# VHH binders against p49116, part 295

Target 1, 238 residues: p49116
Amino acid sequence: EGPLLSDTHVTFKLTMPSPMPEYLNVHYICESASRLLFLSMHWARSIPAFQALGQDCNTSLVRACWNELFTLGLAQCAQVMSLSTILAAIVNHLQNSIQEDKLSGDRIKQVMEHIWKLQEFCNSMAKLDIDGYEYAYLKAIVLFSPDHPGLTSTSQIEKFQEKAQMELQDYVQKTYSEDTYRLARILVRLPALRLMSSNITEELFFTGLIGNVSIDSIIPYILKMETAEYNGQITGAS
Below, E stands for the ipSAE of ESMFold2; O stands for the ipSAE of OpenDDE; V2 stands for 0.75 times the mean of E and O plus 0.25 times the DockQ between their complexes.

## First folded at step 20 (VHH)

Design pb18 (framework vhh_ozoralizumab_d1; at its last look DockQ between E and O 0.53; V2 from the best seeds 0.00; counts 0 for: pae E 2.01 > 2, grease 29 > 24.2)
Fold by ESMFold2-Fast, scan of step 20:
Structure pb18 (fold): chain B 238 residues (1-238), chain A 119 residues (1-119)
Amino acid sequence: as target 1 above (238 residues)
Amino acid sequence: EVQLVESGGGLVQPGGSLRLSCAASGFRFEDYGMYWVRQAPGKGLEWVSYISWDSKYTLYPDSVKGRFTISRDNAKNTLYLQMNSLRPEDTAVYYCATHWLGSSYFDSRGQGTLVTVSS
């Protein structure tokens, strides 16, 4: 009936720990990433269509797509985060940790490939100058993915994804009327999100969060958080 | 160096209440999320609660949800855990942390404070 997303869902403001330390460490990186993760989770919870699917479906959807949402958030907030500086610090810390912990050369290659894919994705989004409305709808498209294994409300999820795609198309055609191919350039970026390993993202950004518990295990607690004002937390948690 | 000093533990009867405190120093407390973690006799570390830097996000596992409340005072660099309706299974040493204590990257555990729930 109404639009899938309202103007309140476009607001996505990340507040970084300050000041950034001269020498970045795991604690600062994990805090920064955790803020983005929590902001992303509460953004999803604020969507009426998402709420309507019910708690079990909500948990399954976010467990399946948190890495995609997080990566879109990294791209959107890359300047605020000084993401390139964080990635350089992660590489340095990882190399030092690998030397101490005797990790394999193949593992180093996998992690470096992940970082290069992440940098390429963020650079492509920056080059396209993706705006806040476009990011909100891209997040909605990945959130309402009906093709993850184990989902039960797949027809309703597909309906919401199609609605997100239609509303994005309408927005882009109205706002960027002179750029006929803009929507196509944006949408072809999305498959790359699924090629990035959630396990590697977790190792790089979340080692200190709840360390013996995966992000997958933390997600149900975040989504079951009961706060009358959790929608207000989206705008206030920036 | 990160320093964390827990206090407020003691012996309490089932159904009773205790308030734990953690005095933090050596880092910008106001900028970092904080955890309460416990270790029962003969068991591993168990997450008890989390609070974000700005107190907007608080997380609890089902075992303590509705009974325990985490809070912080950033002006005093102090973390709190209000424990109500205590049960024998809550008996443990309670630690505050800026990260998960099982993490190999950062190991600045305080001394902990012992909570014993017994009649």
Scores: ipSAE 0.639, ipTM 0.817, lowest interface PAE 1.2, mean pLDDT 85
Fold by ESMFold2, look of step 22:
Formats: C-alpha cells, sequence, structure tokens
Structure pb18 (fold): chain B 238 residues (1-238), chain A 119 residues (1-119)
C-alpha cells in the first residue's frame, strides 16, 4: 500500500567529471559510465518494494535488467553527458584499436549496429520529451520484470510492475491530459531495450574493468555498497 | 606522468592491523574512483576495495567486508586502506589503481606494498 515511488525516486542528478577533457579517452568514458551505473543502482535499492524482495531476488533482478536501467539512464542524461560526443569518441577508439581481418568485420558490424540502436533509442525518447517522473516509472517497470528466466517470487514482482504501470498511467493522464496517446507512445519504446546487448554495453562503456570483472559479477557488491553524506550543513543561527 | 606510490605494508600477526597509503600524482585525482587490488602468492589479482571520486560509494568483496575500510583525501591526493582483523589469507602485495585495471591508456596500478600476515 502507498505509492511505489516517492519524489525522492524522481531525482536523478548525474555529476560528470569536470572539466571534460579536450581529448576524450577510455578512462573518462568509464568514469562517466560508472557514475551513471552507481546512480542507477543507488536509485534501485532505495525503493521499498525492491528492498522487500530480499537480497538474492534483488541480485537476480538487477543482473537481468541492469543494461536496460543503464540504457534508460543514458537516454535521461544524454544531454548532460554529451552522449553523442562520447559515442563518437568510442567509434574513433574502436577504429584505432580493432583493425583486424578475422572476426573484426562481423564484430564491427555488431558493435556499430548496437551504437545506432542506442542513438535511435535516445533520440526517440528526446523527441517524446520524456520527463523525470516518466523515466522513474519506466525504470521501475523494467526493474520489476517478472518474465526473466530463473527469478523467484515472480508473483510479487509482477504485482510491483503492475503498480509501476498504474502509477505511470495515472501520472501521464493527469499531467498530459491533452495527449491521450502519450502513454502508448512511451510504452512502445520499451521493446528496444531488450535488443540491447549487455556484453556490448560493457565493451562500449566499461572497458578496463578490474581483473576481468564483468558488471554481472560486481552487481552483488554494488547492491551492498556503502554510501555517505558528502555535504556538511550548518542550519542553526541566532 | 601518472604516478601511484603505495606504502604502509609490513609483517603483522593474525588479528593485527595495518594502514596502507597511496600517494597519487600526475592526474586529477579528485575526478576518478580508486581501487585497492592484491595479489597473493600463487594467485591472480583480486580487487579488495573501491571508493568513488567523491567518497559517496564504497564497495568491498565478502572476503574483506567489515574488516577493511577504504578512504581518500582529495586535498592531499592520497588513498588509504585501513586493514583490521588481518588473517593469513590477506598476505599479498597490495596495489592501488586509478579507476580500472587493465586499461592500456592510463597506468591503472601502482608499484605495490607487501603485507605479510603470519604467526
Amino acid sequence: as target 1 above (238 residues)
Amino acid sequence: EVQLVESGGGLVQPGGSLRLSCAASGFRFEDYGMYWVRQAPGKGLEWVSYISWDSKYTLYPDSVKGRFTISRDNAKNTLYLQMNSLRPEDTAVYYCATHWLGSSYFDSRGQGTLVTVSS
């Protein structure tokens, strides 16, 4: 009972390394991507419904959907990240680093197709002018997806997804009452997320992960990460 | 040139404590997450801890969680690892690294400091 998400779950402020280097490199891209990943995981684990599912279920859900959450985050933060510039730098990096005759032709096609799909997804979300509330509910819908193989408690997960869908519907109908088809336009964007490859996302944004560590293997540790308050505040005065 | 210099290693008995330091120079330390990694005798590299650029997030594998504490002082360009309740299996060369190991572009690992835990 109560709303699935509160106003605290709508806030999604990404802080980029500053200043942006004149010449982008893999370290800047990886740091930027890591910040988005940690922000996304911090968001997910702060949801009471997510907390209620328990640690093993949480890990399984996030392993199944982290790429979709990350991709929604890229779309939401595309402007502040200068995502188009980052993607251009990745293409240049691939051109310089992967000049091989063997499987490189097939891999290059696969990676370039993925970059195009990502850019198209982000452009379509920008054209719809998706707002922060809508992004928060879309992330909740992909987070609480009961149809991934191997999940337990799928009935409870399905109930949470239904609640996210209901809250999105209610929000869109109240906020965009003049656009009766907005919900449908938003929801038809979601299937594109399932076409995104987590393996390629790692190659594009997380090159140089520690000790052959994949995002899948680090998820349990990210979900258990400690967080701290960074801003001291003196509120008293006479 | 990027430089990472570890210190604070030594010989300690089981149950003891050590504090490792890593002095960083040649890059904007305050912009990047930092790692501690170790290599035990006869084993591969194992990540030990991570701290985000602003110290907001810290991560630990199960093998050290609750015993090790990572911290940083961005004003001093220094990374720390407080190691408590040390065990013989913590014996390793400890390295600090900026952001990600395995990157060919940004020298992601220091020279190392040896920690030996034995009776």
Scores: ipSAE 0.524, ipTM 0.776, lowest interface PAE 2.0, mean pLDDT 83
Fold by OpenDDE, look of step 22:
Structure pb18 (fold): chain B 238 residues (1-238), chain A 119 residues (1-119)
Amino acid sequence: as target 1 above (238 residues)
Amino acid sequence: EVQLVESGGGLVQPGGSLRLSCAASGFRFEDYGMYWVRQAPGKGLEWVSYISWDSKYTLYPDSVKGRFTISRDNAKNTLYLQMNSLRPEDTAVYYCATHWLGSSYFDSRGQGTLVTVSS
């Protein structure tokens, strides 16, 4: 069978609201984060192997790894997002809105540490100068992780992950032949993603989904997003 | 300041149709995904539709999928919700919102428009 990823999966272009406001308000931050989240999930959806797993399984995978995918997306799009500025703005908003009766000192510390970890991770990826192909393969490796609890078709997931790893290895060997340990340096960054709290990420970037809606609960719908063209055709036909 | 004004609500019989509108101002409308949300009596807020900033994608919960259609006119800074095959359980105050995230930092919905589906 063909490769897991094609050149179409390497493209990962995030479009930011323009122009950037002088003051990054929560509205701007939430929209930016939403765009990245949707882009990340739609990227996953575009992979044939992902679709081959079936709706239930691929939904479970995304539920398990959305934070990691999102974080990789932050790293990849850090420059175009002005991520450092966004994070600074988030910190400022938190400082202004922290209610002593709602957030404990320990919770504040956890949130701040999480922000620090996000920044450090993104900085580390920038220092490695990770290219678009490498990011695509890393995201695939993260996506097709068989070690999450409750997954079905784990054997198939593992095969896809191995394929992603092999393709990454081949790419790095071909593209960076002079750097013998580049693959290892890249892969050792992945554990940092598992240490990041999805709950805190959601709080920082996606605070207050309407009602009891969570990223976890909305993921199936995001994966089922329809193109406006498709909807228009249906409406016109009715 | 962000301002959203919903209209088009009213009383309709089951199986009927309504078209809601939302006039947006105070922000760059074309840069933001928009949402319709509703609050039924005694219930919390729930989202009923989403349309991306570029109108490329739309999103519906199963409860309204196939019956509701969200659209937007960026030139008019207006969001629309076509509601067909209305049911009594669709009775609610409907709001447009700039995002489905109930941010504690700002209110991103208008005053709402009441939709009552009753025989």
Scores: ipSAE 0.662, ipTM 0.849, lowest interface PAE 0.8, mean pLDDT 89
OpenDDE, second read of step 21: ipSAE 0.645; ipTM 0.843
ESMFold2 (binder alone), look of step 22: mean pLDDT 81; pTM 0.822

Design pb19 (framework vhh_ozoralizumab_d1)
Fold by ESMFold2-Fast, scan of step 20:
Structure pb19 (fold): chain B 238 residues (1-238), chain A 119 residues (1-119)
Amino acid sequence: as target 1 above (238 residues)
Amino acid sequence: EVQLVESGGGLVQPGGSLRLSCAASGFRFEDYGMYWVRQAPGKGLEWVSYISWDSKYTLYPDSVKGRFTISRDNAKNTLYLQMNSLRPEDTAVYYCATHWLGSSGMDSRGQGTLVTVSS
């Protein structure tokens, strides 16, 4: 059997709405985040191993890990997104909300702590200079997580995760042969992703996406989404 | 200032078709995803469809999937909704939107276009 990921799965190119407005607004932030979310879902759908698990398993896996995939995507695309500028604008808005007493201090504290955790994660990944291959395999390790409740085919999911881990190890050992501990430094970053609240990610980035509907509830629709590239396959064109 | 003007509604018999249009101005239409949302008489707002800026991604709830098709013409700053196999329960005022602001924000975008499906 071939590698878990092909060179096409290493390519992860985010196209931003442009230009960035002088004053950041919810519309721009939501559009930017939605593009990253859709790119991440399309990336997952394109993996043959993921397709082989079937629709029900695919939906369960992505519902469980979309926040981790999204956060890895934020770190990978931080420069393209000018993420630091977006986060600074959100922080400024929250500080103004404290001064105007529009939100509870406790809620603002929770959101600020989430932003600090996100900034620390992205800074850690930048400092490690994680490359495109490493990001692709880290996303695969997160995606093929067999430990989420309610999963079927857990044995097959575990095999795909182990395959991702083995291929990442092979790549790192060959490409960064001088740094014996690089793989360990990279892998110990992953547990932090599970400590980040998906609800707070939704409030920061997805206000205004689809009504008051949670990302969790739209995951099945995103995974079934129609694309221009796939429409011709459905109609058959007479 | 963002302006959205819906048109194309009307009275149609069950099983019929209509095409709605939304003329957008005041922002870079080609850079933003667009939504169709409807409000049936005496009910709240319901999501109908979404299209990404580049038309690569479209989303539909099960209630309209296979019957409705969202599309856009970025050169004309226009959003479309092709509605086929219309049902009485599709009777509603249809609004286009650049983002979800809740009912008050959506209502402020304009009057929408009325679609009535009856004999």
Scores: ipSAE 0.595, ipTM 0.788, lowest interface PAE 1.4, mean pLDDT 85

Design pb2 (framework vhh_ozoralizumab_d1)
Fold by ESMFold2-Fast, scan of step 20:
Structure pb2 (fold): chain B 238 residues (1-238), chain A 119 residues (1-119)
Amino acid sequence: as target 1 above (238 residues)
Amino acid sequence: EVQLVESGGGLVQPGGSLRLSCAASGFRFEDYGMYWVRQAPGKGLEWVSYISWDSKYTLYPDSVKGRFTISRDNAKNTLYLQMNSLRPEDTAVYYCATHWLGSSPLDSRGQGTLVTVSS
C-alpha cells in the first residue's frame, strides 16, 4: 500500500484576484475566500483514500470539517492572501455595522473574538514555520476525523487518520531531526480549529446569501464536480 | 461602477430552450466568479448556477443540474446560461450576479431578464 499523500497533494497553490483593490470590498474578500474553499475541496477530493470512502461519507466528512480545512488554508496562504489586510477590512466593515445599529454588541463581540482566535492561530503556525508537507498532513488529519457525529465508516476513517499521523511523524523526524518536540508543538495547535465557529467563518468571508445557498448546501455540488483532476487523471501513488 | 446587463429571456413552451447572456463592465470580470440567480413571482431569490473565474469549477443545484450549462467568455466580459428542457417551475426573472451576497443592486446583481415557460 502506498503513502496516503503524494507530492501532488503537497502542492497547494492559491491564485488571488489581481491586483488587490486599493479599498477592499466584500466582493474581493468573498472571491478570495471562495478560491481557497474550492482549492481546499479539490485537494480533499483528489486523495485516493478519501475517494475510497464513497460519496455519502465524503460529503458528511467535508460538511463536518470544511471550516477546519478552510482555516488551515488561511494560515498556509496568509502571505499570498495578505490575510492581515483582509482581516483589517472586515474589522472596518464591522465597525461601520455597529454605527448603523445592524448587529448587536454581543454579536460583534463574538465575531471580534473569532477574528482574534484566527489571527492567533495563523501567527502560531507562521512562528512554527510550518512547511508544505506539514500543512498537507495536518489537513489530512482534520479531514479523516472519525469523531464527528453521524459519520459512517468510522473505523476506516480512523485508519486513514492514523496513517496521516504516522506519515507526518516520519516526515518531521527525518526533516527536523534536531527538534525533538516539533511534532508535539504542531499537533497541539489542531484542537483550536474545533473551537472556531463555521457560522462566523461564513459570515466573515461569505457574507450574505443568494436565496437559501450556504456553504453546507453547496459542499455536495463541489465534491461532485467533473474536471480532469477529479476523473482520475491525477497520478500520485502506485 | 459595476454594470451587469442581462438579455435572452422570453416565452417558451415546456421542453424548450433559451440562452441567456450577461454583459459585464466596471470591474475585472476575468478575476471574479459569476452567478446566475432567479426570482419567481412572489418568491425569494434562488441560486441557479456558479462558474469560477477560470471556468475550472461550475456548480448547479439539483433543480437545474443536467438541464442548464453556465459558461463565460473572459475576452468579451460576457456570462452565459444555456437552459434546456425548460419546465413551468423555471419561470422567473433571471439575474446575473458578481458574488454570493447578491444583496447590493449596484455591485452584485443586474436588472434581470424574464423567462416564462408556459404552454
Scores: ipSAE 0.628, ipTM 0.795, lowest interface PAE 1.1, mean pLDDT 85

Design pb20 (framework vhh_ozoralizumab_d1)
Fold by ESMFold2-Fast, scan of step 20:
Structure pb20 (fold): chain B 238 residues (1-238), chain A 119 residues (1-119)
Amino acid sequence: as target 1 above (238 residues)
Amino acid sequence: EVQLVESGGGLVQPGGSLRLSCAASGFRFEDYGMYWVRQAPGKGLEWVSYISWDSKYTLYPDSVKGRFTISRDNAKNTLYLQMNSLRPEDTAVYYCATHWLGSSEFDSRGQGTLVTVSS
């Protein structure tokens, strides 16, 4: 029985649209976010343990945790995305919308609170200097969450989550041997991910993706497409 | 100044096929995902298809899945929609877009191309 994740699963390389426009717009933000979302879905699909759970379970897991995976991806890729610049542009747009009476003040306050929580999370991860191995295992812990309602195979999901936790512990203890409490500091960051609304994440980053269709609704299509792409590569479709 | 010019529409019998094209200019086409969106007479905008910048991901609603195929040629800045097994309910003006048109105040929508499916 091998490890849950291989070195190939640690690699997480986001390719950004180039160049970044002088003035950030919804189109650039949505494209950037969509690339991160697709990369995150592809990452999850590449894990043998994830594939072993079957398509229906895979869809249910990702529908439940996509916002947590996406937020971890934002933190991991914050530098390459210039995330602080993107968030500043969103804030400026929201402030202009208040002045022009285009959005309700209550909704704007809710969205601004979400942005603040996101910034705090990303800053906390940056200060901890989370590395690629740690991000891979944190994403795996989030992905293999057995406590979402409606899941099947919950005992197997729990076993994969425990395996992710054990492998993260082993990695941190060996790599950061002099920092006795590093693992605890990392793990206490995870509950904050569940406080962030997937609906608000969708509004901030995915307004231009598929109209009124929620991310939750398109996840089955994304997961099916990744399977078809993988099969095409194996058969050598030249 | 994003310019999108659709073409290839026309009259076709049920069960027939059409290939739509969209010529894009004024932005880095190769860096952005693209959409086909349609509007039937008296109805709202409906998403038809999506393709990622690198063609790795294509998405379709159930209404067209298995019948329509989206593709792109980044060297030519051109987006395509191959429509097979056309039905009367596919009758609509078809638009290409870089973002969802129905929720945006910024109207980058081109002229569209009319597809009429009738016997």
Scores: ipSAE 0.564, ipTM 0.761, lowest interface PAE 1.5, mean pLDDT 85

Design pb21 (framework vhh_ozoralizumab_d1)
Fold by OpenDDE, second read of step 21:
Structure pb21 (fold): chain B 238 residues (1-238), chain A 119 residues (1-119)
Amino acid sequence: as target 1 above (238 residues)
Amino acid sequence: EVQLVESGGGLVQPGGSLRLSCAASGFRFEDYGMYWVRQAPGKGLEWVSYISWDSKYTLYPDSVKGRFTISRDNAKNTLYLQMNSLRPEDTAVYYCATHWLGSSDFDYRGQGTLVTVSS
């Protein structure tokens, strides 16, 4: 059996709307987040091991870990996204809502703490200078997590996770041989992902995009998203 | 100012076809994924199609998959929805939007175009 990931799975290029507007509105934020979400889901979809689990299991896995994948994507694409600027804009929008007394004090606290956690996580990943291979394997590890409730084929999922971990270990040993504890430092960041609320992430990044529709509910469709041939003029004018 | 203007709606018999258009202005149309949503009488808004900014990907719910085709012409700032094999349950006001349900700090959907499928 071949490796879990190939070099093609290391590539994770997010294209942002250009140019960045002077004022980051909800439209820009939602589009950016949407692109990242789709990129993350399609990344997962491109993994042969993921495909081998079947559609139902795949859907269940992504439903369980989309927030973690998305967060890792935020960290990985933080510079390209200007994530700090996006988060600042989100806070500004939130402040407007606060002034209008639309949120409870407890909810405000939860949301602000979540933003802090996102920032801290992304900063910590930046400090570690995580490369594209390491991100790919980390995403695979969180994707193939067997400890989520309601999963089928947990044994197979566990095997894939182990394979991801082993490949990461081999990569780190080979690439960063002088840093004996790099693997441990990288892996120890993963628990922070589990402390983040998917609901709050959805509210911050996707409320404007999908309204009252949950990411959970659209994941099956995202995974079935069709590739269309790009044509500047696909259809004529009506 | 973001403006979206839908057109192409009308009365059609079951099994018939319509092509909707949406003219966009007031924003960089080529940078944003676009959506078609619809609202049937007495029902809430539901999305019926998505197309990415670069037309690389399209998305459909099961209710319209295989029957509806979304497309776009970025040079013309126009979004399209080809609707085939129309059913009575497709009767609704159709909106183009820059969000799944046209929700944001601003209303990023047009006035809509009415599609009525009836024998």
Scores: ipSAE 0.568, ipTM 0.816, lowest interface PAE 1.1, mean pLDDT 89
Fold by ESMFold2-Fast, scan of step 20:
Structure pb21 (fold): chain B 238 residues (1-238), chain A 119 residues (1-119)
Amino acid sequence: as target 1 above (238 residues)
Amino acid sequence: EVQLVESGGGLVQPGGSLRLSCAASGFRFEDYGMYWVRQAPGKGLEWVSYISWDSKYTLYPDSVKGRFTISRDNAKNTLYLQMNSLRPEDTAVYYCATHWLGSSDFDYRGQGTLVTVSS
């Protein structure tokens, strides 16, 4: 009956390590990416509809879509992150690895194609001038995806996705009334997110986050993590 | 140059408590997440705790959850680990880290402090 997302879910503020070091390093990149990942997981966990699906379903959904959520977050926070500078540093490191024969040509090709796809996605979103409300609902559409293998409660997930789509349509029609095809241009960008490898995203941004433990393996811990903000939400109602 | 100096290790009986400290320098401590990592004799590195730059997020593996508490003081560039209900299997060298891959060539970790849980 109420809206899927509240005004608090539209607010998505990434705080970066500051200042950016003169020479970018893996430590800074991993810290920056980790902050975005934690922010994205906290955002998802705070949605009442998401909570209503139960812990097992929540874990399965986020395991399936974390790369899509993270990539949308990269696009949304590209300016704050100076993402183009980070990607240029990664490319430079990769070029040095080619010159030193440290990586296979096939692997380098895969990683470069991934970086190109990421850049094109972020450029497309920037060109469309996607706003905070639009990003919130695009993330909700991605989060409530019923078509991942192994999911339970797929009917309920699909209803939440349809609700997200409907609310995004209502917002775009009201806010950008003179651009009749804006929603179509935005939604057509989403399938590209599934073409980007979560394994390559992890290698580029998250190597060393928790030793040799994969993002997939730590997602349950991140979703269950203790926060002062989460506890404050529970007690703030009184 | 990242420098991390651990202290507070020692011999303690099962069920006892210890508080570890890590003094950080050479980087903006207040901007980076921090880890406690341990290595038992003859075994590999095991992650035991994580805290975000702002202390908003803390993570623990099941082996230590409810017994260990990570905290930090950004004004003092110091990381802490409060260890309660210690068990013989907690015996290890404990390292402070801000980035680690399980490799000495790429890890930002300290020299370690020995914790021995025995009578």
Scores: ipSAE 0.675, ipTM 0.835, lowest interface PAE 1.1, mean pLDDT 86

Design pb22 (framework vhh_ozoralizumab_d1)
Fold by ESMFold2-Fast, scan of step 20:
Structure pb22 (fold): chain B 238 residues (1-238), chain A 119 residues (1-119)
Amino acid sequence: as target 1 above (238 residues)
Amino acid sequence: EVQLVESGGGLVQPGGSLRLSCAASGFRFEDYGMYWVRQAPGKGLEWVSYISWDSKYTLYPDSVKGRFTISRDNAKNTLYLQMNSLRPEDTAVYYCATHWLGSSSLDSRGQGTLVTVSS
């Protein structure tokens, strides 16, 4: 029928807790990351094609790709988040943990390699100057991935992914007509997202979540989020 | 310096209602998402509601959806939980929380507020 994404799906505005504290802490990092995660999940659930797949398929897709969506969001919002400052604070904490012998050297190396990969990904996206339309379609391509194990509506998911790819191609060809290889440069960035460990992402950004709850277990509830309107009447008297 | 003080619990009959409050201090309440969490006698911790900093998003597990309503008053640094159609299985100590409460820190927090649903 119509386009896979509307103009409303291109808008992706992250509001940060403000101001950034003088000394970064787990609470601030977790709140910032949670806002991005919630925004990403709300974005996905607002897509009519996504809704049409049904609850069970929606949950399975997002469980499989939340780390890819989150990482694309980190790249898109890197400036507003001051992501480089957050990553530097995490690195400083890890170096202190080595000195205090709290973590194994192998684990720290693994986490540092993840941070390097994340920085490299965000820098490559910044260098390409990816715009809001391109980010929206890249997110749609990773969301509608038919190749995750356990999926049931794989042919329909594949058709939505192909539609996303086609609409991205049409947009890039029209908007960046003089850059013949732009689409190829953008698409070759995507495989790197699947090399990023969701467990390490969770450790870096969501360590402060109450109950030591995994993102995987929380996803069904995030997808059921309701929009609430703040009304002064709920507080009674002024 | 960060403090969360719960109140409003009590004994109520099945089908009844209670409104819990949480007074927050020591941090910029208006900038952080808030949770209600409960622990029934002899059971583990269970989250029961979440509200974003701006009240735009709320989420609930199926066990309380449609019966409980979370809200906040940022001017008063206060979080609320309106509990309707209470059931015996809602009997628990209720705690308010924010992101820095990781599982290890939860054991060191205050007393919460006790809700008992019984005839």
Scores: ipSAE 0.582, ipTM 0.776, lowest interface PAE 1.3, mean pLDDT 84

Design pb23 (framework vhh_ozoralizumab_d1)
Fold by ESMFold2-Fast, scan of step 20:
Order: sequence, then C-alpha cells, then structure tokens
Structure pb23 (fold): chain B 238 residues (1-238), chain A 119 residues (1-119)
Amino acid sequence: as target 1 above (238 residues)
Amino acid sequence: EVQLVESGGGLVQPGGSLRLSCAASGFRFEDYGMYWVRQAPGKGLEWVSYISWDSKYTLYPDSVKGRFTISRDNAKNTLYLQMNSLRPEDTAVYYCATHWIGSSPEDSRGQGTLVTVSS
C-alpha cells in the first residue's frame, strides 16, 4: 500500500577508512569494498518488501544480484571512495605483474576489460548526474529481479520490481519534468551490470589473505547478522 | 609493517572457556575490520569470526555461533575472542587476520596461538 522505498532508503552514506594511505594496498581496498558491501546488504534488508519475501528468498535474491548492487554502489560512492585512484593502482599492479610473468595474458585481458567496463559504467552514471533517489530505485530494480534461476515467489518479486519502476518514473517525471527521455537514458544503463563478472569483482576488491571463499557463500552470514541487528534496533526503538 | 601477536591459547577440558587476544600494530587498527581464523591439524584455514571497525557488525559461522564472541578495544589496538562451551573439534591454531579472503595466507596473518580441547 505504501511506497516501496522511504526517505530512509535514499540515504546511502559510505564511511571510508581515514585517511587514504599514500600508497594503496590490498588491505585498504578490501576494507573499503567490505564497508560498501555491508552498507548495501543493510540497505536491502531494511526494505519492508524485501523482508516480506522471507529469509530463503532474500538470500537467493542477494546471492544472485550482489555484484549489480555493489557496482551501483561503486558508481554512487565513486567520489567518496576515490574509485579512479583505486582502479589506477590496480592497473599499475597488473602492468607490473605482466613484467614478472605472475599472470597469464588472457587473465590480464579479462581483468582489464572488466576495469574498462566498470570505468565506463561509473562515468556514464556521473555524466547523467544520477541523484540519490534514482540510485535507490535502480538498486531496488536490480534487487527485485524475478528472472534469476532457482527463485521462488517470482510473481511477488516481479510486482515489487514493477513498483520500483513506477515509483522511479513518478520521481523522474516530477523532478526532471523538462527532460522527457531521462528515464530511458537511465534504464538503458542497467543491462551492462549483468555483463560484469562477480568472480573478477571479487579478485579486484576482495583479494585478501584468509578465507578464499566466494562472496555469494558469505552472503547468508551477512544477511543473518543484518536481520539480527535490524530486529534488535526495532525492539530497542520502543 | 602490519604486526599481529596472538595470545591466550592453552589446554582446556571440554565445556571450558578461553579468551584469546591479538595485539595489533603498524596500521590504524581502529579503521579496519578484523578476523579470527583457525587451522586444525591436517586441515585448511577456517574462518571463525569477523568484527567491523566500529563493532557494529559481527559475523559467525554456524559451527561457533552462540559459543564464541568477537570483540575489540580500539583504544588498546587489541582484538579478542571469547570462546565458551569448547569442544574437541575446536582444537586448532587460532590466527588474527586483517583480511577474510586471500591468495597469500602468510601476509597480514599473526603467528597464531594453539588451543587444545581434550580431557
């Protein structure tokens, strides 16, 4: 009955480790990325429609779309993250790895293509000057994707996605009334998110020392913690 | 240089408790998430706990959830793991770590502290 998203769902504030080290390292990049990942999971879990789908469906949806949510978050938080600086450091590391024969040429090509696609996506979103409301609805559209394999409750998921699309349309028409085709320019950017490899995202942003596990394997634990924290906040809020 | 020094391990009877500590130096401890991982004899590394920089998020696998509690004191640059209701299968070398995914297990991992749970 109510709107899918409230003003609290528009707020998306990433707190970075401070200050940025003079020379970027894996530790800083992984910490920055993990903060964005946790913020993205907390954001998704806070949506009443998402909670209404139930724990199993919530886990399946986020496991399927975490890379899309994370990439939208990178674009939204590119300035606060100094994402261009992080990507430049990764490129420099890859160039050094070519000289030291640490990586195959085919692997380096795949990673460089991924970085190029990510830069292109973030630049396109910046040029469109996507605002906080638009980012919130774009994230909702990708979260409530009914077309991932193995999903149950696909009819209800599709209903929530359509509601997100309708509320985005209403917002854009009201806020950018003179720009008749803005919504179309925004939505045409979304298919590119599915072409980016979650495995390469993990290699670039979550390369660490311990645990050699995929992000989709850890998502159930993150969602369990977010559920417990969220329930605790509701109880403690009188 | 990141330096991590674990302590608090020892021999404990099943059902007993131990508190592990990790003294961190060489980086801004208060700005980074921290991990406890363990390695049982003849097995690979197993993640046992995570805590965010601000203590807002703590994560546990089902094998230790409800028995172990991770905490940190940012003023002292110290990470803790409170282990209750210890079982023989908790026997392992416990490591403090700054990363949870890795291709270089020796980087940013401490020397470890041995926990032996037996009667």
Scores: ipSAE 0.605, ipTM 0.798, lowest interface PAE 1.4, mean pLDDT 85

